# Ledger of designs, part 111: VH-VL binders against o27280

Target 1, 266 residues: o27280
Amino acid sequence: MDSMNVPEVLEIKRIVEESESVKTFIFSWDFRREVRPGQFVMVWDFRDEKPMSVSLIDPVRSEIGISIRRVGEFTDRVHGLSEGDLLGIRGPYGRGFELMGRDILLVGGGIGMAPLAALADEATARGMRVDALVAARTADELLFLDRLEAAGVNISTCTDDGSCGFKGFAHERLLTLEENHDMAAVCGPEPMMFQVMRILDERDVPAQLSLERYMKCAVGICGQCCLDDTGFRVCAEGPVFWSQELSRVREFGRYRRDPAGRRVPW

## First folded at step 3 (VH-VL)

Design u8 (framework fv_libevitug)
Fold by ESMFold2-Fast, scan of step 3:
Structure u8 (fold): chain C 266 residues (1-266), chain A 123 residues (1-123), chain B 110 residues (1-110)
Amino acid sequence: as target 1 above (266 residues)
Amino acid sequence: QVQLQQSGPGLVKPSQTLSLTCAISGDSVSSNSAAWNWIRQSPSRGLEWLGRTYYRSKWYNDYAVSVKSRITINPDTSKNQFSLQLNSVTPEDTAVYYCARGEDSWYYYMDVWGQGTLVTVSS
Amino acid sequence: QSVLTQPPSASGTPGQRVTISCSGSSSNIGSYYVYWYQQLPGTAPKLLIYSNNQRPSGVPDRFSGSKSGTSASLAITGLQAEDEADYYCAAWDDSLSGPVFGGGTKLTVL
């Protein structure tokens, strides 16, 4: 049963413009292949294939959504597509989030809110209490606020420039939140995730962090996803990692890999 | 391969505490990829999920609303087992009790089941 | 009464197709994955179908699941004598904040 390793050509059913730089592409999905928040799919435009986190999982409507930020040639081409156009999708791949306890903290930065929005939908549907800390550089880069509000999520925002909510970084805002959560899920820039992880570790809140590094392959053969200290491959062993796994990785929050696999500072 | 073996008393008097154990082989009770469940089956109520325990940097418990005030599910890492304690039992607690493994804390389906233990609550 | 409704019995002859229904509401089947368990006489339940339509390793492909709206169905093609068992559906329920089971269907192979 290798259907998940062969791209299925799917029609773009709907496109939602989340911001000037982010669109969500919605496809009909055959839920013979389970999709779980935190997992990703490979998106193929018939020229290049890139991993994208699933941001909407709707078994009732038989739909998945994939949120894509415009950052280069591939994403520029995909952003130029319209409803009715075709893309290849294969997957899902990777380790998804777990839900533990009743009180959930989500901390998302920029496009990192995409997989967390899918998680928030499920957690609220299960009757869990969800707090979301949504962080971005500016107000117009905050994503999914209307969707989170509609789901009944308790939302805190912060922006680097102070244009919406708390002025400052996610970890600074988190320090003002005193209630312990049963778990946390974190997705965004690695420096943000590193600082948030440290605070959650001090509070004994188990955290799951989604590491959205550049990837070429989703079936465990992509060297660009390798973490130096542990040999972890994001596509095979992630993208969701426990905080205790990431605490052993010297590279996390300090260095990243460019598309050629070279180590560069954040 | 994972195997579950149940033990405990088959007879319990009303108002006493029902206590059962489930010994695990082929996996660790503190495995971060499993959840350890108790389910019971009776003619009057059918199949009922009672609760689960699982380890993810700390121990978690989930309990069914119907038994939450009377139930405790405890892991024992030294013996690689987990137990069910159900307080203040009544004849309505008469059932076959199963322990079972779930894949992780996301799902509530059980892929490996113990043999079952008939517990009769009677004076 | 069970939260999920199943017919109490079903029957078929070897080689036939049998379907077992499971009816719920928007708080369970309508919003969540459905699971099916097979219980042979004198044994513990065995996971037969998970996440609406997925088969665990070792379950023959003649067993299949489907879901539409607030109802689910288990289909057994090429019915065999060894399929004589009780079958249970299960799903998460929002109102109870936990998994719930159907009342079970006793399948008799005639």
Scores: ipSAE 0.588, ipTM 0.789, lowest interface PAE 2.2, mean pLDDT 87
Fold by OpenDDE, second read of step 4:
Structure u8 (fold): chain C 266 residues (1-266), chain A 123 residues (1-123), chain B 110 residues (1-110)
Amino acid sequence: as target 1 above (266 residues)
Amino acid sequence: QVQLQQSGPGLVKPSQTLSLTCAISGDSVSSNSAAWNWIRQSPSRGLEWLGRTYYRSKWYNDYAVSVKSRITINPDTSKNQFSLQLNSVTPEDTAVYYCARGEDSWYYYMDVWGQGTLVTVSS
Amino acid sequence: QSVLTQPPSASGTPGQRVTISCSGSSSNIGSYYVYWYQQLPGTAPKLLIYSNNQRPSGVPDRFSGSKSGTSASLAITGLQAEDEADYYCAAWDDSLSGPVFGGGTKLTVL
């Protein structure tokens, strides 16, 4: 294995509290190494290792950011860390988003906005027009709104409870929007992504979707993130897929495999 | 606006030391956002990065493995220039040598180049 | 000979689209950004593309870069006579602990 597979011990430079449950951890990054929106890194707290999407790419400050949602024991430990503490980072891994055209639609749900925020930065820097549909259960769970606005992104929000923006789900809000885009990037709960993809396909909008699966090795060896029927490895062929690729994946939007390898519905 | 002007002898005898200087205009050798590189080009070896020097609170040097034992790149803040010293040269060191600016220490591309200096190693 | 592999020559007619390939490995292109240089006859190399697909100021949009896996490509659209030059790809290499260059591609405009 080459050097990219060895965790690098990095100091947390700063921590940004994005919401009650989400923090962004900032690290110095050697930008000789390529990193793309949509790629993920393996975060190691010297006890366990989890894949996390890159949410900030800043070549000017030589920094990357990783946004982590508090959801379990590992993330509890990480959320307990302070600036100056150490984490192991290896990667980046996977296929990131591609940019095409001039007008881009981003559709994100919850922590799914993490990779899309990074993509938004790149797209706007390239002079692209970026529309973002940001979805969450409640207003306080909407992520990166100020950051997106500062970047010049046109934001539309929707919340399940109607506490901010459109009351309803992302796909419902999308149906109310008439404008088409040159491409779309989607990341969030798989049921959301499934519905959004259907709408985009009907509108003939090329779409990329970022999947989340249980990942162990991140290098396409262990097969834990393998998608049924196709043999696609989310860590190698993904996590970003084109809608045409996902159309071949029967499990998409239907079920996933848990850490034990059992099929579980969404 | 940034310009690099190279100077030094074009002929060096085998086993002697190759010495070149690169004068900087429009930027500082001690800039915290630049790296100063030496590259050479020959028909036999193509383009070959030799090393760089840069200042980030202190001076750093990175050298190519192929010449690490023989190379020294030194900044001169008083003259706003940096130099290349390559010891124990052989005919294999015959090449056009370029100094070049890197835009950042974390990047390895060069955006401004000197005019080049042909150095021939011959008895 | 060179760590990065390029075709030794390429050609095209004015107005044509030309593509120059650059092949490497996981220790260089597969892991690190790719850069492209243009070298006109008798001159120093000039930075043409940085970070896979970014153009420095002054570089026409006719030039574009792309990268996939361990390979990169430089595309020139609307080929002009002035584009006749040598083109080099470059990337960091872990094994050599420094930037490496391709062997160069001589582009002839017919």
Scores: ipSAE 0.032, ipTM 0.625, lowest interface PAE 3.2, mean pLDDT 92

Design u9 (framework fv_libevitug)
Fold by ESMFold2-Fast, scan of step 3:
Structure u9 (fold): chain C 266 residues (1-266), chain A 123 residues (1-123), chain B 110 residues (1-110)
Amino acid sequence: as target 1 above (266 residues)
Amino acid sequence: QVQLQQSGPGLVKPSQTLSLTCAISGDSVSSNSAAWNWIRQSPSRGLEWLGRTYYRSKWYNDYAVSVKSRITINPDTSKNQFSLQLNSVTPEDTAVYYCARGEDSYWYYMDVWGQGTLVTVSS
Amino acid sequence: QSVLTQPPSASGTPGQRVTISCSGSSSNIGSYYVYWYQQLPGTAPKLLIYSNNQRPSGVPDRFSGSKSGTSASLAITGLQAEDEADYYCAAWDDSLSGPVFGGGTKLTVL
């Protein structure tokens, strides 16, 4: 029996309020089972199970954190829990980020900053210079700014409405930032990631992008997870992909599929 | 098991180029999970990291600021090795030179080391 | 000049606990992971501790690392004669944009 496929019942050790709609739940973790930034776990509230990105990895304190945005019935129930309550956790699953070079750019939108916050911690702890472009629709949706600042990250912000930092979209802000990065990691809405990827490709910056919508496929619960042009299965290879892999995919950033398999624009 | 075997001349004259090679067995120099480092050790300066080369979709090089203008670290995929070239050497470059492997998940820590080569810079 | 400061020597008797310190600043140990290397006479350094307190396969649990603020420590419990070696701490340094090593501590088992 694969121990990653059996939920382990863990006590909520601490809860961090990241915003009105986002909380990070912290658990003790046995690091004989490796966890990397960009991986996810299945969170089970004893009624439903949902994939959640790992947003904190702390082997010194033997802790992981899972950041959850309140968007529906499951997440509303989980947000109602307190320290000392129990959740089932299984995993980790999926392909995580790789680190290379000395200068890294992180581009995160909304809750997409969750896996990037874990990556930022690892990159800064390994002595890398980290620039983070944190994007959201409004100022109150910007996440992890205090944590990134405490880690020594160079932060740029942008909001669609101009309520904090640059007024505009992530790709517009990116055009005004320094071009010299050894790698980039990107996580957020697919239209944002598509535009960012195009700019990074023109700059010859290798980019890794995390497609959160494919996390459930990585645990085998999705009926079919196949990208149109490539023929490879996202659930076997995701959620983190290289920009070269995504540049060959017609649907990336342009449409998604509903439960019936129909194309739906972003 | 990964093993590193160093070779190169132990004596170099001032102003010449110091050239060393590190042959890799048990792994590929183009492995996506490794970085290939050069470190030196002298009584006066202790341990000094000089730089590294590694493959991630393309080749990358990182060099220490102190040697950046005169150092080149090159992979050779056909021979499964990597080399150090240090130009315009002075007696202060006299040291034991080590090649070493770092893992992709453990940047700037070296888990496998070569045996070391003493390089003396003198006339 | 070494940016990470270690005592030049340390000593102990078999079975004793010895601790080797490593002091830095906010630009290195205060912000980044610490690594420890053991160098036996005439050999290359061997990785002993990574990421402040993690042991590679094959390193006995009597070796442990810790970090507090801008300082780190290597602890050796149950000291053995074979532990006689030079010990080096290492960390990334912002100002030098690269990994730096301590000056080394020569451990003598009396």
Scores: ipSAE 0.006, ipTM 0.459, lowest interface PAE 11.9, mean pLDDT 83
Fold by OpenDDE, second read of step 4:
Structure u9 (fold): chain C 266 residues (1-266), chain A 123 residues (1-123), chain B 110 residues (1-110)
Amino acid sequence: as target 1 above (266 residues)
Amino acid sequence: QVQLQQSGPGLVKPSQTLSLTCAISGDSVSSNSAAWNWIRQSPSRGLEWLGRTYYRSKWYNDYAVSVKSRITINPDTSKNQFSLQLNSVTPEDTAVYYCARGEDSYWYYMDVWGQGTLVTVSS
Amino acid sequence: QSVLTQPPSASGTPGQRVTISCSGSSSNIGSYYVYWYQQLPGTAPKLLIYSNNQRPSGVPDRFSGSKSGTSASLAITGLQAEDEADYYCAAWDDSLSGPVFGGGTKLTVL
């Protein structure tokens, strides 16, 4: 194993409060090492380790950001940290998003906007036209709106409760949009992604989707993130997949494996 | 606007020390956003990075493993230049030597190059 | 000989698209950004591409870089006579703890 598999102990440079439940932790990054939107890192708090998507890539400031949603014991501990505290970071891992064409659509739900925000930065920097459909349960859970707007992204919002933008789900909002794009990138709850993918396929829009699975090793060895039938490892062949690849994955949108390896519905 | 001007002898005898200087214009040797590199090129070894020096609250040096035991790269803030010293040279050290600026210490590409100096090691 | 492998030569006619490959390993291209340099005869290398596919100011858009796995590629569209030069790929290498270069590709415009 090369040096990339050894956690690097990094100081938290800054913490950005994105929402009540989401914080972005910013670290100095050695940009000799490649990092792409859609890739993830393993975050180690010296007790446990969890995969987290990279949400900020800033070569100018030599920084990366990792957005973390408070959802359990590990993330609770991490959210208790302050600037100057230390975390272990190893990676990045996985296949990131590819950019193609001139016009791209981003569809994100909740914390799924994290990798898409990074992708938006890259796409806009390349002079691409970026439309983003940002979805959340409520208005206060919509992420990165100011950041996306500042980057020149055309934003559409939708919320389950109608507190901001379109009242409904992302796929419902998507159905109301007539414009096609050269490609789409999707990340969020798997049921959302499943519906969005179907619509995009019907419209012949190439789509990439980022999956979330239980990951342990991040290097394609343990098999914990293996997708049924295909044998795809989310940490190695993913987490970003093309829609054509996911069409072969029967479990997509139906079920996932829990940490014990049991099939559980979404 | 940034320019690098190299100087030094083009002939060195075996076992002696190769010494070159790179004068910086349009930037500071102690810039906290630059790294100052030496690279050489020869038909036998191709392009070869030798090392760099840079200032980040203090001075740092990174050297290539192949020359680490023989190389010294020193900044001179008073003259806004940096130098290369390579000890115990052999004919294998014959090459065109370049100084170059790296845009940042975390990057390893070089965006501004000196004109190059042919150094021949011969008795 | 070189850590990164390039074809020793490439050629094309004016207006043609040419591609120069660069092959490495997981210890370099597979893990780190790739850079490309152009070296005109009798001159110092010039940065052509950084971070796999980014062009510095002044570099025409007919130059493009790509990377996949442990390999990288430089593409030149609309080949011009002035493009005749040596081209080098570069990347950080963990084993050598420093940047490494390809052996270079001599591009001839016919």
Scores: ipSAE 0.429, ipTM 0.778, lowest interface PAE 1.5, mean pLDDT 93

Design v1 (framework fv_marstacimab)
Fold by ESMFold2-Fast, scan of step 3:
Structure v1 (fold): chain C 266 residues (1-266), chain A 120 residues (1-120), chain B 112 residues (1-112)
Amino acid sequence: as target 1 above (266 residues)
Amino acid sequence: EVQLLESGGGLVQPGGSLRLSCAASGFTFSDYAMSWVRQAPGKGLEWVSAISGSGYRTYYADSVKGRFTISRDNSKNTLYLQMNSLRAEDTAVYYCAKHEYSSSPLFDYWGQGTMVTVSS
Amino acid sequence: QSVLTQPPSVSGAPGQRVTISCTGSSSNIGAGYDVHWYQQLPGTAPKLLIYGNSNRPSGVPDRFSGSKSGTSASLAITGLQAEDEADYYCQSYDSSLSGSYVFGGGTKLTVL
C-alpha cells in the first residue's frame, strides 16, 4: 500500500561485531523515509520477520544500523550472514524518544543500549549534555562504550560480576550518582527498568522507557503487544512510554506474557 | 531540474570571517544531506563539511573543525557555511554539493562555486 | 595528503584508450565502499561521471566505464575525443578517519 509496509530488500553493507553475542548490520538508507531513535524496523530473512531497534542513524552517510543479539533460531540465522547478503527491511515503526532540556541520562542494560546509542548521537548533535549508565552481566557484554566515548558522552559502567566499573545492578549504581538531569531514557530488561524508574520518580526526573520485548507482533498490532489496564499496543503507541504511563501498569516489572497471552511472573 | 547557486565569497584578511550561502531548487531540499567541498587554486577537491537533511547532524573535516559551522534553513531551501578564523590555506573555490544514495553516498549535483580569497 | 592515489596526469591521442587508476586501502575501497568518478572540464564545476563503481548517469556516453578490484578502482575512456580533456577525480568513503568523504588527488587528461 505504502512504502513503509512493503519490505525493501537491502544489501548488508557492513557488519560490526559488538560482542560475542551482538552484531550491528549496516545498510544504505533512503532518508526520505526518516527514522528516529527509539523506532524499530521489521527484519525479514525471507523465512521469518522480527522487530529490531535501530541503533545507528547517519543521514550524512546515508546509513542505518540494526543491532541484533543472538537469542534464537531467527537471530542465529541472521548472525550467519555476511557482507553482501540480503535482508528485507520495512518500517520504521513506533514512537521515537522525545528530547527535552539541556541534560539527559541514558540507562541501558545489555542490548537495550542499542536504541540508546542512536539517541546519544542525536542528543549530542543537539548540544545536550549526555550521561550514560551502561549495565551488563559481565565486562564483555557492555555495548557501545567506544561509540559513546567518541560522541562525547560521560560514561558510568556496572556489571553484575564486577568485571568492569561498579559491581552490582544498574539501579544500585544509579543510587550512587548525584547528577541532576532534565530527563532520562531507559532501555533494558524489564526488572531493571522498573527499579530505575522508581529511583527517577523519587528524583522527579521525567523518564522515557522502551519496551523492546513487546515488539514481537509480526502483524504489527496484536494482543501480545498490549499492556494491562492501558490498552496500549507497543507497535502502535510504543515502544517508548513515559514513566508516568508505566507506573499505572500492574504488569510492568512484575509479569511477562507467554505465547498464549497469559501473565507469567518474571 | 536541480540547481545549486553559491554566494557570499570574497576577499578577507587572515583571522576574518565570511558566510557562504547556497540556494537550492528542483528537489525536496529537506530530504537530502548537503556538503561543502573546496578546491584551492590549481589543486584537488577536499571535502569540508556535511549536514543531514533535518539539520540535526553536522560533520567537519579536521582542518576546519572548531572554525567553520555548517547550517541549513529548510524553509528557504538554503545551505550555509559560517567560516571564522580564516587562514591563507582556506583560499579556495567553495562548492555546494547534494548527496544521493548509493552503498556509499555520492555528490550527484554541484553548484558553480564561489571564490574565497584569504590574503592581506 | 590524498587518501586515494591517482596518477597526476595521463595522455592519449584521439581515438585511443586511456585508463586512470585510483588506489585506496583497507579502510576505504578495500572495505567495500563504492567508488564514484567526477569530470571537471577547464573552468567548470565537477560533474558526476560514474557512480557506484560502474554506473553511468543519464547523458554520459558508454565510452566511459568504471571498475573496481580489491583496494583499487579504474576509469576507462575509449575512443578518446578532444572534449575529454579535463581533470578526473575518484571519490569514496573512509571509515578510519572517523568516517569522511575522500577524494583522489585528481588526474589531468591531455588529448594530444
Scores: ipSAE 0.000, ipTM 0.440, lowest interface PAE 14.7, mean pLDDT 83

Design v10 (framework fv_marstacimab)
Fold by ESMFold2-Fast, scan of step 3:
Structure v10 (fold): chain C 266 residues (1-266), chain A 120 residues (1-120), chain B 112 residues (1-112)
Amino acid sequence: as target 1 above (266 residues)
Amino acid sequence: EVQLLESGGGLVQPGGSLRLSCAASGFTFSDYAMSWVRQAPGKGLEWVSAISGSGYSTYYADSVKGRFTISRDNSKNTLYLQMNSLRAEDTAVYYCAKHEYSSEPLFDYWGQGTMVTVSS
Amino acid sequence: QSVLTQPPSVSGAPGQRVTISCTGSSSNIGAGYDVHWYQQLPGTAPKLLIYGNSNRPSGVPDRFSGSKSGTSASLAITGLQAEDEADYYCQSYDSSLSGSYVFGGGTKLTVL
């Protein structure tokens, strides 16, 4: 199909088990529709459609990969699929990451490492030095360590419980890292991203952050995708934003909205 | 009809540089990834480098990483390979190859090749 | 050491069947990556012969066929003809080599 608004029915070529709760589904892809790290696609199981970040982009192999965490009925059904089964894919959508300079820091939390894994592949392919700070609650929830190592990435880990690497949060580990970077890319829970952004801003490191919470609005441009104060439409202008853009958003990192529209602290 | 025509090969001394070009026609150039594949005299094929249709993503074999740079000019339908710090083992016919998106990238069309000889 | 191993030569008589093997490992063919085959006539550029393990491009006769099993692939040529005399290369992808395309060493087919 020429239109990215119509799902293509694609065969699952390969499934990689990243952890007990995360799988990467790999599809052949026609790169006449270019895909960039930080973009997402709509995944359709012929019943429901959900946005998923692209975690593997290989135009040389004509493959994309989509990493999915089990968090509800849709993702539970998709996790039950096997190689050879079919899924509908449409997109890509959203603004991808931009690469600049010679050195990049990736800071990922949990499933937020998925779009950063694709970015790591691109940055290393371009000859950039890549350092990754991979954060999770426990060692079993650290994602893509083998893939990052295979790509030549310098890896630091941290877990809340100390089961692997530094004991503590991503921003606490970042404070112990002094090495300068030309840029950073950050993806994970919003409170983590907020704390990391503040440290990078203080160090004058330009950072890009991916706001995956708003991708559910991506089936069409809608008012629910607007950020406070700025009027940004995440599905049209995001999900990737520069830290300078997000520093103007009062809600970022502080609260979310419940089903009734009320502000709820993270 | 898809056509790929390489140029820019020749004799160069060790440590020297050459820039190869590949002129493409017969397809929408910007829609397809492109590769350089080389073949030393009497030897087999070796993949060297690839570039995505937009030019955003580039890939290199370990043997050339840091020395060679692949690029493209989609307005001119031309693929390039900048080769620096050339070594005797870089002596080969260099082919321009077009990718196809059937299942995995395959090289569905090849140019005739251009000879690069690195010798004193 | 070749990442994909092919016999350096194979020969057959006109009308016979020949098979060219391509042996890989768990990081390439064994990882499920497809195998493609190219024919190179003397003094010419390679030409796509088989793609995606077993598919033929338009214009390739059905006497050429491909298969894949485990860590290996094979190209079969039935009804061998004099014009089949060429070098044949298998090609796949290898995840352990920083994700690069890999070619077999090539097989020279001689029609006796």
Scores: ipSAE 0.000, ipTM 0.430, lowest interface PAE 15.9, mean pLDDT 83

Design v11 (framework fv_marstacimab)
Fold by ESMFold2-Fast, scan of step 3:
Structure v11 (fold): chain C 266 residues (1-266), chain A 120 residues (1-120), chain B 112 residues (1-112)
Amino acid sequence: as target 1 above (266 residues)
Amino acid sequence: EVQLLESGGGLVQPGGSLRLSCAASGFTFSDYAMSWVRQAPGKGLEWVSAISGSGYSTYYADSVKGRFTISRDNSKNTLYLQMNSLRAEDTAVYYCAKHEYYSSPLFDYWGQGTMVTVSS
Amino acid sequence: QSVLTQPPSVSGAPGQRVTISCTGSSSNIGAGYDVHWYQQLPGTAPKLLIYGNSNRPSGVPDRFSGSKSGTSASLAITGLQAEDEADYYCQSYDSSLSGSYVFGGGTKLTVL
């Protein structure tokens, strides 16, 4: 039997409360199993299993972190856990972000800042200049600002309601920011990512975007992991895609699919 | 200007078949998903079927699954609904509707409808 | 019964305000799916009136407004006019119903 596909039971070493609805669960990790920003793991609470992006990669402390937003029964149960409790973790899975050039723009919405926080750490460690546009509906949903500041990231914020920073959406704020970046990485609600991608494409900034919604396919729990007409499989080729790949997908930014493969609107 | 013109409706006996067409103009047809929505006489709107812009993904209401087939010919800007094993409860005006995506699908343009009557 | 519940009728006099409710559940409006509204004048096809809970298409008067809270949405019509006499339908998406687009049962507005 292939033991690589069974969860390893790990102790929750530390829990960081990122906001009212988001917690980061930190585990000791054996870095002989490499993990890169943009990859995900399957989290098993001994009842159900769900994909979660890796938000902290710390080889010095031998730790990884997984940030989880409370949105349903599984995440509610996990949020009820304490330091010392156990979770099953398997992975990592998926294609991570690639870094190129000297300047990177990160554009994150809500929990989409989780994989981008890990990327920011790697980019700053490489000596890149990092600009982050952190977007949320309200100020209390802006994530990782202290961590990004500690890493030396240049931060811009926007909230839909104007409670912090620019009042408006990520793409509206982006139009007022400098155009000079060697690359960008984008993660958040798909409609936000679609609008941001269009602006970056017009500026000739190569972008990588993370599509988390189809991650379940990577471990064989979904029979169809295709994106509209292109036949791209998020589980096999993602969750991180270059903008040129996503520009060919008619579903991107318009609708998503549920676990049964049925089309649902955002 | 956006225009949707349905045709193919008529009187058909229970168990019969009928094919509806919708001719689209005024927009890039292949870029948009399309739906059929029906309305029985004196009753409300009921979504029947949808097809993606490319034609690869199709969706059906449970009431018509296995009996109706949605398709499109993007070279002719035409949407189709093949209706088999028709029942009296399928009697309705059938509307062709164009999708638009703000943050969730909506029907921004509708045709005038074509009447399908299933009766002996 | 309809998955989205609307009152079958509402009425008002010219110049008054009326509201039409659209009540859903946790699998549709409560799950965060937007509500769109359509106006069907007698003998005509439906026309988009409000989209994305509260936005008006070009050409729709500001007398029409939409809102959403929890598992429900509402359409408000202020300064009611005789021409507003029509059937009004809410529409959303329900993830529990084989991925169905769902309509409310419709509300007939009578201008007294």
Scores: ipSAE 0.000, ipTM 0.387, lowest interface PAE 18.5, mean pLDDT 82

